# Ledger of designs, part 2: VH-VL binders against Asparagine synthetase domain-containing protein 1 (ASNSD1)

Target 1, 186 residues: Asparagine synthetase domain-containing protein 1 (ASNSD1), of Gallus gallus (Chicken) (q5zjn0r2to187)
Amino acid sequence: CGICCVVALSSQHTICDYFSKDLHCHLRRRGPDSSQQLIKTVSEPSYECFFSGHVLHLRGLMTPQPLEDVNNNIFFWNGEIFNGVHVGDSENDTEVMFRHLALCSSEADILSLFSSLRGPWSFIYYQASGHSLWFGRDYFGRRSLLWQLSNVSDGAFCLTSVSVNSESCNQCQEVPASGIFKMDLR

## First folded at step 1 (VH-VL)

Design c8 (framework fv_cemiplimab)
Fold by ESMFold2-Fast, scan of step 1:
Structure c8 (fold): chain C 186 residues (1-186), chain A 123 residues (1-123), chain B 107 residues (1-107)
Amino acid sequence: as target 1 above (186 residues)
Amino acid sequence: EVQLLESGGVLVQPGGSLRLSCAASGFTFSSYAMTWVRQAPGKGLEWVSGISGSGGSTYFADSVKGRFTISRDNSKNTLYLQMNSLKGEDTAVYYCAKDYEYVWGSYDAFDIWGQGTLVTVSS
Amino acid sequence: DIQMTQSPSSLSASVGDSITITCRASQSISSYLNWYQQKPGKAPNLLIYAASSLQSGVPSRFSGSGSGTDFTLTIRTLQPEDFATYYCQQSYSTPLTFGPGTVVDFR
């Protein structure tokens, strides 16, 4: 499963300025079953987030990514839950994790949820009311998650599950497997 | 300075109940997952139960599931193991231990251990 | 549940020897493997975590290797204080499971 998230903090450039043709091709190869794209534009505080996902049909009904709930929260999941939370025969990991995240009312709850998981995983979670982007990968980094800063002067930030060399972005680096990260978009 | 002190181990009859306590000092207790590991006389180590830093998630070995409950009081820096419906096979030294992971509280590796408290279940 | 086995169950060695203990998981556990040392009447001590990471304060003569299902703990230039029981433990999935232990004894 391929995932991409780009955060642009400047109003001078659009999300489209940050994408290469190669990045789109790589994301399609990782998730041949489905492809979805979603843009969130927020005026106060000022930022834009671009979400692009692909999904393989692994368990239960096919779940296209990203998932979005009624509160405008957005979730990507690339992994398997072997232990820590129950996934029923007709359920998929992405829906189960998103449901559990919706029940979290504090930062401590979110950290507790992910600390209980076993198996390979990486995730991106956009929390609309908090204007926050959460992300991480399992302790041993078994599922790829890469971060990079754009070379443009506006301070754009990018998260991807694939590495792509681009003149518009600095070289991708592995997200440290030592914790869960929260980015305040305010 | 970092220390775990268990208490509560005694002789109990089969079918009885017992509560173990583990007092923690020298670290931010609420930031770390905690676990109970037991060792029957002359036998190896067996994981019993684990709890997240907030207390929101708990886990149990199949042999104790439904009989034991793990809990914590972060305001008192204390971990508990409530043992019900005790069996002879529950006879063991019970250790409490701290997960070394700080940020997530994962049940990965246990870097600080208490001295253990002996529970004997016999008629 | 993931079953852990250790080999040998016991071994006799002399000071200065280099010894190897193996641990095998019933299924792949990636690098989610820890090693502990336990002396009689004492609580276990963490030696190695994540298959190959040496715990702070543990002598460099201890090392761990392996991934997937097969893991090794090596103690080079064995010292008198190294005579103990050694346990491996998987942290890949709950229930967490320990190996049966390897006793390292003098002669």
Scores: ipSAE 0.005, ipTM 0.468, lowest interface PAE 16.0, mean pLDDT 75

Design e2 (framework fv_enfortumab)
Fold by ESMFold2-Fast, scan of step 1:
Parts: structure tokens; C-alpha cells; sequence
Structure e2 (fold): chain C 186 residues (1-186), chain A 122 residues (1-122), chain B 107 residues (1-107)
């Protein structure tokens, strides 16, 4: 599974300034069956988000990512639910988690949902009405999620499951395990 | 061609120390999580230690905690295992193993080195 | 820690036989299970991941199935090169743990 999310908070920069051909090609190596891209441009508050993902092959089934609902919320899931939320024999983990997130009415609800979860996972959740980006990975860090921060004043933020800087990057770091993070895009 | 080559094994007395090395080639080493797995003579496989691609996350089997230290040097494409306070039960072939997915803690080992033998005996 | 129990510990079989090896986890591990083949004096070879996904280059006579706590490795028509010891391994949580191994021997 490959995922990428880039946030530009300044109108002086666009998503195209941050997205690279190499990054896109690198992400395809994880699941090249299909890829989907979404760009969300919001004028007030001003920001632009780029989302790119690949279709996951889950238990012989293909699950397109990112998932988007009728309220413009966007979800990426890389993992399996062991305990905490019931997933039926014919249900998909990604769809079940997205449904439960849609039912969360407060920040406490979202934190409670992920705190009850066991198993390997990482996620990215864009909440359109709240202009918020939620992300995290499980206690053991079994699913990769990396963040890259621009220098102060550049106004860019990147989340990805892979990195194009294969040797290492001082600004590219693993998201801390067992943490749920919220980025306010206002 | 992906290759992992272990070295540093040998005969050592109980209480002694050894440092194992694993030289990686044929892939982007800095993108992969790495593991050490051992196998005692005539016995099964036992997971020993894990290190993330950046080196920031490390795990050990309870049997080696406090005695063994895993580390990596991404600039040199090398993985190391420093083994202190060795015991007779640490006698085994030690394998360097690559995690299946780059930047993903899959816990599956797609490539293994040939192994290096550690014998702890008085 | 998650205990992995393999059965049988050894099985005698002839070329062309269907061989099944079972692996049981002491707690649910979803589909986070791999299978490895090891020949005498050699490093293990990766066969299957995510319980049922065959690694590239592995012959189609190998297949895996199961979820939760009960898993099976099947060799549909045993070949001479398949006589080896097979190990299951859970990848659900640290510490990672292996089954005790199943030796497939010539009858």
C-alpha cells in the first residue's frame, strides 16, 4: 500500500510545487494495480491538499483509496482491525473504519475510536467541515507513516508511506507510534 | 540482485562478547526495516531483534534484552548486532533478514543472508 | 507473547502427494502470517505472506489459507525439491514468533 498527502497553506505555493514524478513512481511500487488522486482547494480558510493512493488487495478484494464520502471527507487506511471494532466476514476494514469516523461528532470520539483499536495500522483522515487533517499509526509502528516539514515560512507539510530520499532525510521522519495527530488547516 | 552477507561469528567463552555485521547490496538499504533471526543447532527459528529503516524504532526478544544491541549505518549499507554477556544458549546460526516492504513494518522476511555461526562454549 | 504451534512436527510423503501443514496461534493474528521453507544447511526461503499471498517466483503448487488462529500450508503435488522443513511465523505483534517447524521427509 502507498499513500501521499501534501498540504500547502500559502497561496504563493501550489501542490504542483511539492509533488514529484519520482515520489509518485516510488509509491506505485507498493501496489501498482491502480492509483487515485484528489486535490482539495479551499479559499477560506486558504489551503490546498493533494491526496494520492493505490488500490489495496485485501483478502482477495480490491479496495480503492483514497475513500471519499458525500461530505468531502477523505480517508486512507493501511492495516487490519484485530480488536476494538467489529468487522463482519464480508466487510472491508477500510470501509468499516471510515463509517465509524463519519459517526464521530467530537475530537474525543475520534481519539476514543483509535485508542480502542488493536492490530497494525496507519491512517490519514481529512475532515472537510472541520478543516482538519488527522493521522497516526499503531503502538508497535507496524505500518509506515512518514512526515516531512518544510522550513518555517514555507507553509508545506507532507505525509507519505515511502520516501524518494532513499539514503536518508533530516526533515523526513517516522510519525511517532501510538500517537493520533491533528493538524488544523485554518 | 539483493544480497545480505553476515560476518563476525566465532567461538567465544560464556560471558564474552561478539559483534555481528550484515553487509547489504542490490537494494536501497535505508528504505528497509531489518531483523536478526537465529537458529540453535537442530532447533527452530527464533526472532532476535528489529530495527526500523531510520533506526528510530528498535525491538528485542526478551531472551536478549539488555545484552544485545542492534544498530545500522545507512551510509555504509550495514546492519550490526553487538552481543554482550553471551550464554551457552546463545549458540546459533545468526541470520540477517530484510523486512518485505520498504518503509513498512510488515514483519515478513523476504530475503535472508547465509548466516554466521556463533558458538558459546567453555 | 503469541505462541505458534505447528502440526505435525514431521510428515513422511511421496512425490505427487498432497501435503498439508497446520499452524495455530495462541491468540488472533488476523491474516498476519508467513510461511518459510528451509533446506538442510541453508537459510530459510520466503514462500507466503498475509496467510495466502504467494511470493513471486514460488511454484503455484504452494498455497496458504486461514485467518484468525488457524492456518494451513498446502503443497498440492509434492516434488523432490520440496523435501524440507517448513515454518510459520506471525507478524501481528512484537515479539515476532515462529512455529516449531514441520519436516517433510521422503517416505
Amino acid sequence: as target 1 above (186 residues)
Amino acid sequence: EVQLVESGGGLVQPGGSLRLSCAASGFTFSSYEMNWVRQAPGKGLEWVSYISSSGSTIYYADSVKGRFTISRDNAKNSLSLQMNSLRDEDTAVYYCARDLWDYDSSGYFDYWGQGTTVTVSS
Amino acid sequence: DIQMTQSPSSVSASVGDRVTITCRASQGISSWLAWYQQKPGKAPKFLIYAASSLQSGVPSRFSGSGSGTDFTLTISSLQPEDFATYYCQQANSFPLTFGGGTKVEIK
Scores: ipSAE 0.000, ipTM 0.491, lowest interface PAE 14.0, mean pLDDT 77

Design e3 (framework fv_enfortumab)
Fold by ESMFold2-Fast, scan of step 1:
Structure e3 (fold): chain C 186 residues (1-186), chain A 126 residues (1-126), chain B 107 residues (1-107)
Amino acid sequence: as target 1 above (186 residues)
Amino acid sequence: EVQLVESGGGLVQPGGSLRLSCAASGFTFSSYEMNWVRQAPGKGLEWVSYISSSGSTIYYADSVKGRFTISRDNAKNSLSLQMNSLRDEDTAVYYCAREGDYYDFWSGYYYGMDVWGQGTTVTVSS
Amino acid sequence: DIQMTQSPSSVSASVGDRVTITCRASQGISSWLAWYQQKPGKAPKFLIYAASSLQSGVPSRFSGSGSGTDFTLTISSLQPEDFATYYCQQANSFPLTFGGGTKVEIK
C-alpha cells in the first residue's frame, strides 16, 4: 500500500489540479474501504496538505493509514521496530510510534525518538500546532520514500513511498537514508 | 542467481518431529518476508506460516498453531520450520516462498510470492 | 478467515482457445489478489499481482481483472506450455488463503 503526501503552498492551484484525474480513476476501482484521504486547509499560515493512504499489509499487520489524532496531527508509518521502542505483542507499530510522537515536546525529542530506532522504517508526520511536516527513512532498501526536488513554479511539494510515473515525477529522488527532515509550512 | 532450496523432509511416524530448512542465495535475505506453503498429494496449495523480515511478526494457519514454529537466521540466510506432533494430514510437499514487493503509483505496495523453492517432501505414516 | 472459491475445478481446452478462470472471495479484498501457475511436479510460478498486474516475463496472453470479491484470470490464446493448474491467493489479511485450483488440461 502507498503513502502520498502533497503540500500545496500555491494560491493559484489546488492539490486536486495535480492528481484529480488519475486519483479518481484509481479510487473508483479500489473502493472506499481500501483507501483513506485527508485534506488539511490552513488559512493562517496559508497552505493545503493532501494525505492519501491505503489499508496497509505492514509485515503481517493490517493498519489503516493515515492516522489522525485529536490535535489534528497526521502520521504514516512503514516500518518494523525490534529495538529502541517497546511494542507489546498485541500492539500496532504505527499506533505506538504515533503515541510516542504525540509525547514529544521539542524538535530534539523527535530527533531522539527516531535516532533510537532499529530496523527498517519510513514515516511522514504532520504536526498541526507547529505547522510542520516531518519525514525520513532508514537505509534499508525496501522502505522507500521519495520527494520532489525540482524547481516548483507553483510551490507544491510531494512525498510518496512508491515509484512514480516518469511523466508525473521524473524529478523525484529518494529521501536521503537515515535522515530526519522538517519542512516549515508557514 | 536468486534461489531458495528446501531440505529436511522425510518419513516420520505420527507424533514425531521434523525440522525443515530453507537456504536463500542471490538476494538480500534480511530484507524479505518469508512464507511456508504446503501441498498434500493431489491437492491444492495451503499457506502454513509467515515471518517478517526481522522475525518479530509471525503468523500460522490454524491447523498448525501450537505444533509448528517458524524462525529465521538472517546472518546465515536461512529459514526454518520446526514441526512437532506430526499427523497424517501434515503429509505434503513443503515450499518456502519469498514475499515480493510491487509498486502501484496510487496504491503503493502490493505483495505476492515471487520466488519459490523446489519443495521438500514430508510423509507422516500411520 | 477469507475463503477463496475457484471455478471451474478443471477445464479441457485446445491450443488457441480462450480460457477463463474465476475466483471469488468470501469478503472484500480490494485488489489484494495474486495468481500462480503450477506445472506437474514443479513449484508454483508467480503470474499476477494486484489482481491485474503481470509479473515481469509473463506472456501478454495472460491477464487478470476484478476487485472486491470477484476476480478473473484469462488466457487469450492457449499455448502448449500453458497446460497447468492455476491458483488465486488473497493477500488482504492473515491467514493467507488460496483458491482450490483450476486444472487446464488437453482435450
Scores: ipSAE 0.000, ipTM 0.481, lowest interface PAE 14.6, mean pLDDT 75

Design e4 (framework fv_enfortumab)
Fold by ESMFold2-Fast, scan of step 1:
Structure e4 (fold): chain C 186 residues (1-186), chain A 120 residues (1-120), chain B 107 residues (1-107)
Amino acid sequence: as target 1 above (186 residues)
Amino acid sequence: EVQLVESGGGLVQPGGSLRLSCAASGFTFSSYEMNWVRQAPGKGLEWVSYISSSGSTIYYADSVKGRFTISRDNAKNSLSLQMNSLRDEDTAVYYCARDYEYGDYAFDIWGQGTTVTVSS
Amino acid sequence: DIQMTQSPSSVSASVGDRVTITCRASQGISSWLAWYQQKPGKAPKFLIYAASSLQSGVPSRFSGSGSGTDFTLTISSLQPEDFATYYCQQANSFPLTFGGGTKVEIK
């Protein structure tokens, strides 16, 4: 599946200023089964985030992305959990990871959770109460995750599993493998 | 410095039992997932069983499921394989193998192997 | 279960030759493939992980490539010490499975 997250960090910029129909079309080609979009606007502190996910139906169950909980936290997961966290036969690893992240009360807890994981993964986690965006990919970079900035705004930030060239955007770069990153959205 | 040493192999009758042991040294055993891999005489490699670093997650090859039990004792730096209801096709060299530190389900350190022969 | 098919089952080559071994998975395994070298009477030696990541201490004449279902191990200039059987192994899902092996014999 394809994933996209665009962050606009200034009230002078809207998420629509960074929206790409070409990018959306490209992501749909990766995950044609379903798509889900979510816009999160926060006034204090001021920022706006766009989340878009596409999913493929596997094993008869659809896992829509992004996932959102009752506390407005948002999660993307692209990977498999082999060790480090128990996933039951009838459970979805995306939902299991999201539950464990919701139980983390500190940065150390979040870092410990991902450090214990085995298997290929990449993730994006928006933590509403902390106004933070967490993201990363496994040591070998076994799941794609790219970051870039738009030339039209100093505050724009984009995370995606897909690279799209545009004259209005800076070049996409692979998110460094073996790193867990935290972006303060204040 | 890092070393795995298997023991407990031998000759056994069909239907019999054997317990294999693997002694680990030179690394923090409790931090690594472990595997058993076997090789029948003149044949290729066959994965047998996996155990997570804590011992809470265990997998078996279908050919041994219900007959073999993998376990570990992190305090003693040891891995075990209890083999029950042994069959002729279980005849093989059994290797203890350490899961790769920077990736999963590949084996960077192997023991010398211990030979199990099942014959009537 | 994911079946791993290696070809050829054996090959004879001269010192200095380029040797290519192929491994095919019955379903997509991304790049989750390891390669091992086994000499007679010895335990296997870890060569490559993630299809192309060469392990420390392994000579640079060894290389791996491929993704999805088709993978290749290449020895660019065969040396006498490379006489061995080579195995691929998928690391994608349980049960873990090995290829049948390719025996490389130096002429």
Scores: ipSAE 0.000, ipTM 0.461, lowest interface PAE 18.0, mean pLDDT 76

Design e5 (framework fv_enfortumab)
Fold by ESMFold2-Fast, scan of step 1:
Structure e5 (fold): chain C 186 residues (1-186), chain A 117 residues (1-117), chain B 107 residues (1-107)
Amino acid sequence: as target 1 above (186 residues)
Amino acid sequence: EVQLVESGGGLVQPGGSLRLSCAASGFTFSSYEMNWVRQAPGKGLEWVSYISSSGSTIYYADSVKGRFTISRDNAKNSLSLQMNSLRDEDTAVYYCARDSYDYFDYWGQGTTVTVSS
Amino acid sequence: DIQMTQSPSSVSASVGDRVTITCRASQGISSWLAWYQQKPGKAPKFLIYAASSLQSGVPSRFSGSGSGTDFTLTISSLQPEDFATYYCQQADSFPYTFGGGTKVEIK
């Protein structure tokens, strides 16, 4: 599954002003054949989030990413659940994890959910009501997740599951496998 | 400001060749995918070709595959379209367009290609 | 290939009118749709992306809606400078495809 999330913290710019086009090419045109795009523009507090993802239809269920619920929360999942949460034959990991995240009422609940999981994983979770972006990788860093922290002077942030060797992505680096991160968007 | 300026169009006989160029300025050319889009006289828009920011990924419309070659020179901020074995149906205004998430956010003024004796 | 069908092919309208243009994709394209405005003798101008997001500098009388297969461009109160041909474009997959265009002409 290819995953891309870009957060722009300035209302005078569009998401396209911050995003690496070479990165988009790798996610969309060299990856799986199913893709989805979501753009969330929030005026107060002021930020814009771009989400793009795709999945292969390899085993029974095809689940396009990102997933979005009725409360405008958005979720990406790249991984397998070996233990800690049961996934039925008629379900997929992304749907099950999104459902469990909906049951979390505190930051401690979210941390507890991911600490209980066995298997390789990485995720991105946007909480609309809390104006928060959650993301992380399993303890051993078995699934790719990259961040770019200093690309634009006015505060753009990028997360992606693929690496790109281009001048615009020379500052991309792996998200540390040492924890789960929360970014407050205001 | 973003500018795209096409050149190289003209009158050519069927079976002939032309090379179109697009000069880009006002943005980091090497960070953007680029496209050629054409429009026949009195007709609608037709996508012709795509090239990734690094130049490693290239796509063509079926109508031009094997005849047209897209290329770019990031050091010179230029995009090119080599057109061989030209046909009557290739007569069109050819636009250079910048690709922003598969949308064409900036367009050049166009250069006219006429295939006729 | 994803086919984009625009309706109507032309519409005659007066200044102040509400104009609605539709675009239908032959398969689901999520929100991967843009709208362009083209005046005679000029290059197309980028109006709307992601089906409903206005490009900076585009007047608020323009709006886009829809997702999946059915999309609409609306001009709430037509101005003299809005007489042009409008095109939709799907950005879901290669080859990129455009609608046939809708000419908004003076009555």
Scores: ipSAE 0.006, ipTM 0.500, lowest interface PAE 11.8, mean pLDDT 76

Design e6 (framework fv_enfortumab)
Fold by ESMFold2-Fast, scan of step 1:
Structure e6 (fold): chain C 186 residues (1-186), chain A 121 residues (1-121), chain B 107 residues (1-107)
Amino acid sequence: as target 1 above (186 residues)
Amino acid sequence: EVQLVESGGGLVQPGGSLRLSCAASGFTFSDYYMNWVRQAPGKGLEWVSYISSSGSTIYYADSVKGRFTISRDNAKNSLSLQMNSLRDEDTAVYYCARVEDYYGSGSYDYWGQGTTVTVSS
Amino acid sequence: DIQMTQSPSSVSASVGDRVTITCRASQGISSWLAWYQQKPGKAPKFLIYAASSLQSGVPSRFSGSGSGTDFTLTISSLQPEDFATYYCQQANSFPLTFGGGTKVEIK
């Protein structure tokens, strides 16, 4: 199972332009399924995002991904926070991280949050109010996160946590482990 | 040992100003989000303001927005609340509270003993 | 804004009694709920986080349950030191909001 995020930045290029004829662009969040798919379409500014993930059981709780809050923010987490106090609290790292991100409204706070973390991690965070996509990997790059930058035919941006040997991301490159990235969707 | 000590409370007339301070010790202050919570005499708890660890994210209750300003000085391990245009409804004990970091954010694991603000006509 | 409604506003109880306090959120808050104990003239004390997790040093007679909109704090066998006012607090979204409090009084 894996995590995928696809962004189409122009109204002339949709998620349908990225996916094969076998996929329907109106894939929506599933109820009690082990996987979750979300599509966010914004007209002003113009962009469309596709999010797909699988149920993960990280620490004492099984949490479906992506997570979505009441403000339409979307979060993927692949990692572990090395903190002994955290393991026994009936919560998982994904929910805790998503909650902390919801309390951040500035770039400095988001960067400070991730800079303080120990352990292996990668994330994708869609911030609806800011029309921004945040993503990154831990300092040592221990968790996979791959990106596929602009392509003349599709015009889409892709992020995935799938292994580097995955056939589903032939033109993917590892996201640099040196930083936290922000993509402005406006 | 975690300690939060509030000061700056007192008696003030409507329309006046006061500055509350909270001195933090026993932990790395710059790693924690901080809140002010108040309690009017004989009433319940009311959240007032929130500030992130860096000081860049700030939230206020609607009742104090535009009149109160929360700030912090991480080099001095101190949290402040500047209160302007005070009203009789602002009469309360004001608590400095540390936001719990590891379990679920937005809850308060340590509280100061409070400082009393009385606004009288 | 998420409104937190506690019931009852007060309860009279005797030592050894089982006391149940409820808290209802006007919107879903998942498990992002904390419980606090406040004794007269004192600052609140952190009891429970994430709806059901007991804070270190808090006696096991205290327990929390619930998710979504309905939450309960239970004291299984009331002790003399438990006579206090209890508050719930949602930690899901800003503004952060507290319940009105439940006073546990001597019968």
Scores: ipSAE 0.007, ipTM 0.498, lowest interface PAE 13.1, mean pLDDT 76

Design e7 (framework fv_enfortumab)
Fold by ESMFold2-Fast, scan of step 1:
Structure e7 (fold): chain C 186 residues (1-186), chain A 121 residues (1-121), chain B 107 residues (1-107)
Amino acid sequence: as target 1 above (186 residues)
Amino acid sequence: EVQLVESGGGLVQPGGSLRLSCAASGFTFSSYEMNWVRQAPGKGLEWVSYISSSGSTIYYADSVKGRFTISRDNAKNSLSLQMNSLRDEDTAVYYCARGYSSSWYRYFDYWGQGTTVTVSS
Amino acid sequence: DIQMTQSPSSVSASVGDRVTITCRASQGISSWLAWYQQKPGKAPKFLIYAASSLQSGVPSRFSGSGSGTDFTLTISSLQPEDFATYYCQQANSFPLTFGGGTKVEIK
């Protein structure tokens, strides 16, 4: 399953300045089921985020990604919940996790939610009202998540679940396992 | 060939209900995101609702939230819109529209012929 | 919600004319913009996506440009079948929103 999130921090550039057609094609080929794309452009504070994901067949259900709710929050999940959160027989993990995140009223609640989970996972969560990007991997790093930190002059940040040879993420490193990260987009 | 055929429109009194259907053929329905878009007489296009290919993600325009319910049946290649508490402002031609592709699902590449909903006393 | 403003609301033109229609978003939408053509009594037809990409089968006289908030649709040499109403649509975020439309009519 391919997951890609690109954040452009410069108000002088659009996300298209940092995202190539080749990256899109490569990521899509990694997830042949289907893919969905979202762009969030915010003027105050100024930033653009590009989200691209692929459908996964989890627990008997086909789960589209990214998920977006009525409050413009965006969620990607690559994992399996063994314990810590109840998932019904007909429910998918991604929707259950997204619903639990909607119930979190503080940063401590979000950290508590992920710290209680058992099973392999990685996630990306865009919180629109807080202008924040949350992401992380389980304690053992069992699910892939890679990041590329651009220098200040480039004004871009990339997260992906696949290794891509592109201008946007050609030198990516693994996101540290067991870390839950918050990026303030203000 | 890709075809989308809407049905279920008609005349209804304010406060009434109607259920619209869209029959899809000529493509793998379960692989595409679907939308309802409406157009009031002599006015422009207004997006109404979105449903993901699996049916798990749903969005509504603020003007219809709490009153309209979108659903799909992938086994029957059909899309539905249940419309409750109808208002004069809901009078429009309702189109079902297909998302262009999984990568570009927020663009509409095929549209049905439309079904007319008239809300009047 | 992102508001889409089209100008002009209508334009009178002759066959062979160059026609330019503009669309402005109330906030930045990158290149997440589509253009549609609608003839009276018919459903809209998909013309352009990602601001500048022509859909297969659309004549090359149609072109799109722009990014961020300001976009244009150009018809380089208007043909009889091009008299229609044109709509822009932002695909950046839900709710999806359309411009008010620009009617291209015979002079």
Scores: ipSAE 0.000, ipTM 0.467, lowest interface PAE 17.6, mean pLDDT 77

Design e8 (framework fv_enfortumab)
Fold by ESMFold2-Fast, scan of step 1:
Structure e8 (fold): chain C 186 residues (1-186), chain A 123 residues (1-123), chain B 107 residues (1-107)
Amino acid sequence: as target 1 above (186 residues)
Amino acid sequence: EVQLVESGGGLVQPGGSLRLSCAASGFTFSSYEMNWVRQAPGKGLEWVSYISSSGSTIYYADSVKGRFTISRDNAKNSLSLQMNSLRDEDTAVYYCARDTYEYDILTGYYDYWGQGTTVTVSS
Amino acid sequence: DIQMTQSPSSVSASVGDRVTITCRASQGISSWLAWYQQKPGKAPKFLIYAASSLQSGVPSRFSGSGSGTDFTLTISSLQPEDFATYYCQQANSFPLTFGGGTKVEIK
């Protein structure tokens, strides 16, 4: 997939505990040191997040994902900014959006940032200090973003840009358009 | 082969109703966003409605809002457009069109179209 | 709504001619532009996406260029099967909007 984010929320469980052995082995084999794979394990509060992305073509610019800043925040962007935030000729949308998010000090700031944007987009933003996962799609739902919830008690949560492709993935649902969602990982 | 086959068009009086259908084959219908686009006689293309792959997100052109209802049945690989309170201005060939899926970041283009079904609103 | 203006409305050309069609958006749409070909009695055919990327199976004599508000479609050497109406379409935001079309007619 272009973008994948998996969250496990129990101190007795890790990402490995929530998937079949085959999927578990595959995810771990990729390694957390790759620029395209990133694992965050937090013990207080207890959770583990897996992030995987591909290099995206952004209208002539190639941006590796996920992006991570010095404060351990992680960002995925699939879209283009046409209004609401200035992007210079030598800048890319992903880095500009990431910088603006880093300057947001409240939930209202984050909501204001996205409500001001024009253009197609979807995003995933992990805010380390707030132990929060933010995600959403533009008003028109132009960019894919799907969520999947485990049926198992204390299950994992998954976000992906890959559309539902077959009957085996009929538990994947589109994230509602024009909504900005926050998941508290505490 | 990807195919989209429309049906349900016809002659109807002003104020009448019609239901258009689009039968999809040759691809995983449930993975693609779908659109209806129309073309009045001798005129250009006009976007009518959008529906997401799951059916949860729906948008309409202002000219048809409140009168037309788009829906899909992923189990039957079909797209529908229920048209109520039809007006002279709704006379057009109606196409169903598949939104681009394979290009991911380039979503928003129509890569396959049906043959069209003709709707004529006249007394 | 973003308005798409095409020029010319029609052009008369001969086989082998270079044909250029222009499309202007009422506001910036970056490279979110597609081109379609429509022959009489047929559905539109997808030609170009992202302003300049040629769809698989489309002949190399077709090319697109431009960004922001000004775009062009060029047919470098017109063939008999190219006589058709061409439409641009912005993919920036809803409502999705098409240009008025340019009819390429035989001289």
Scores: ipSAE 0.000, ipTM 0.466, lowest interface PAE 15.2, mean pLDDT 75

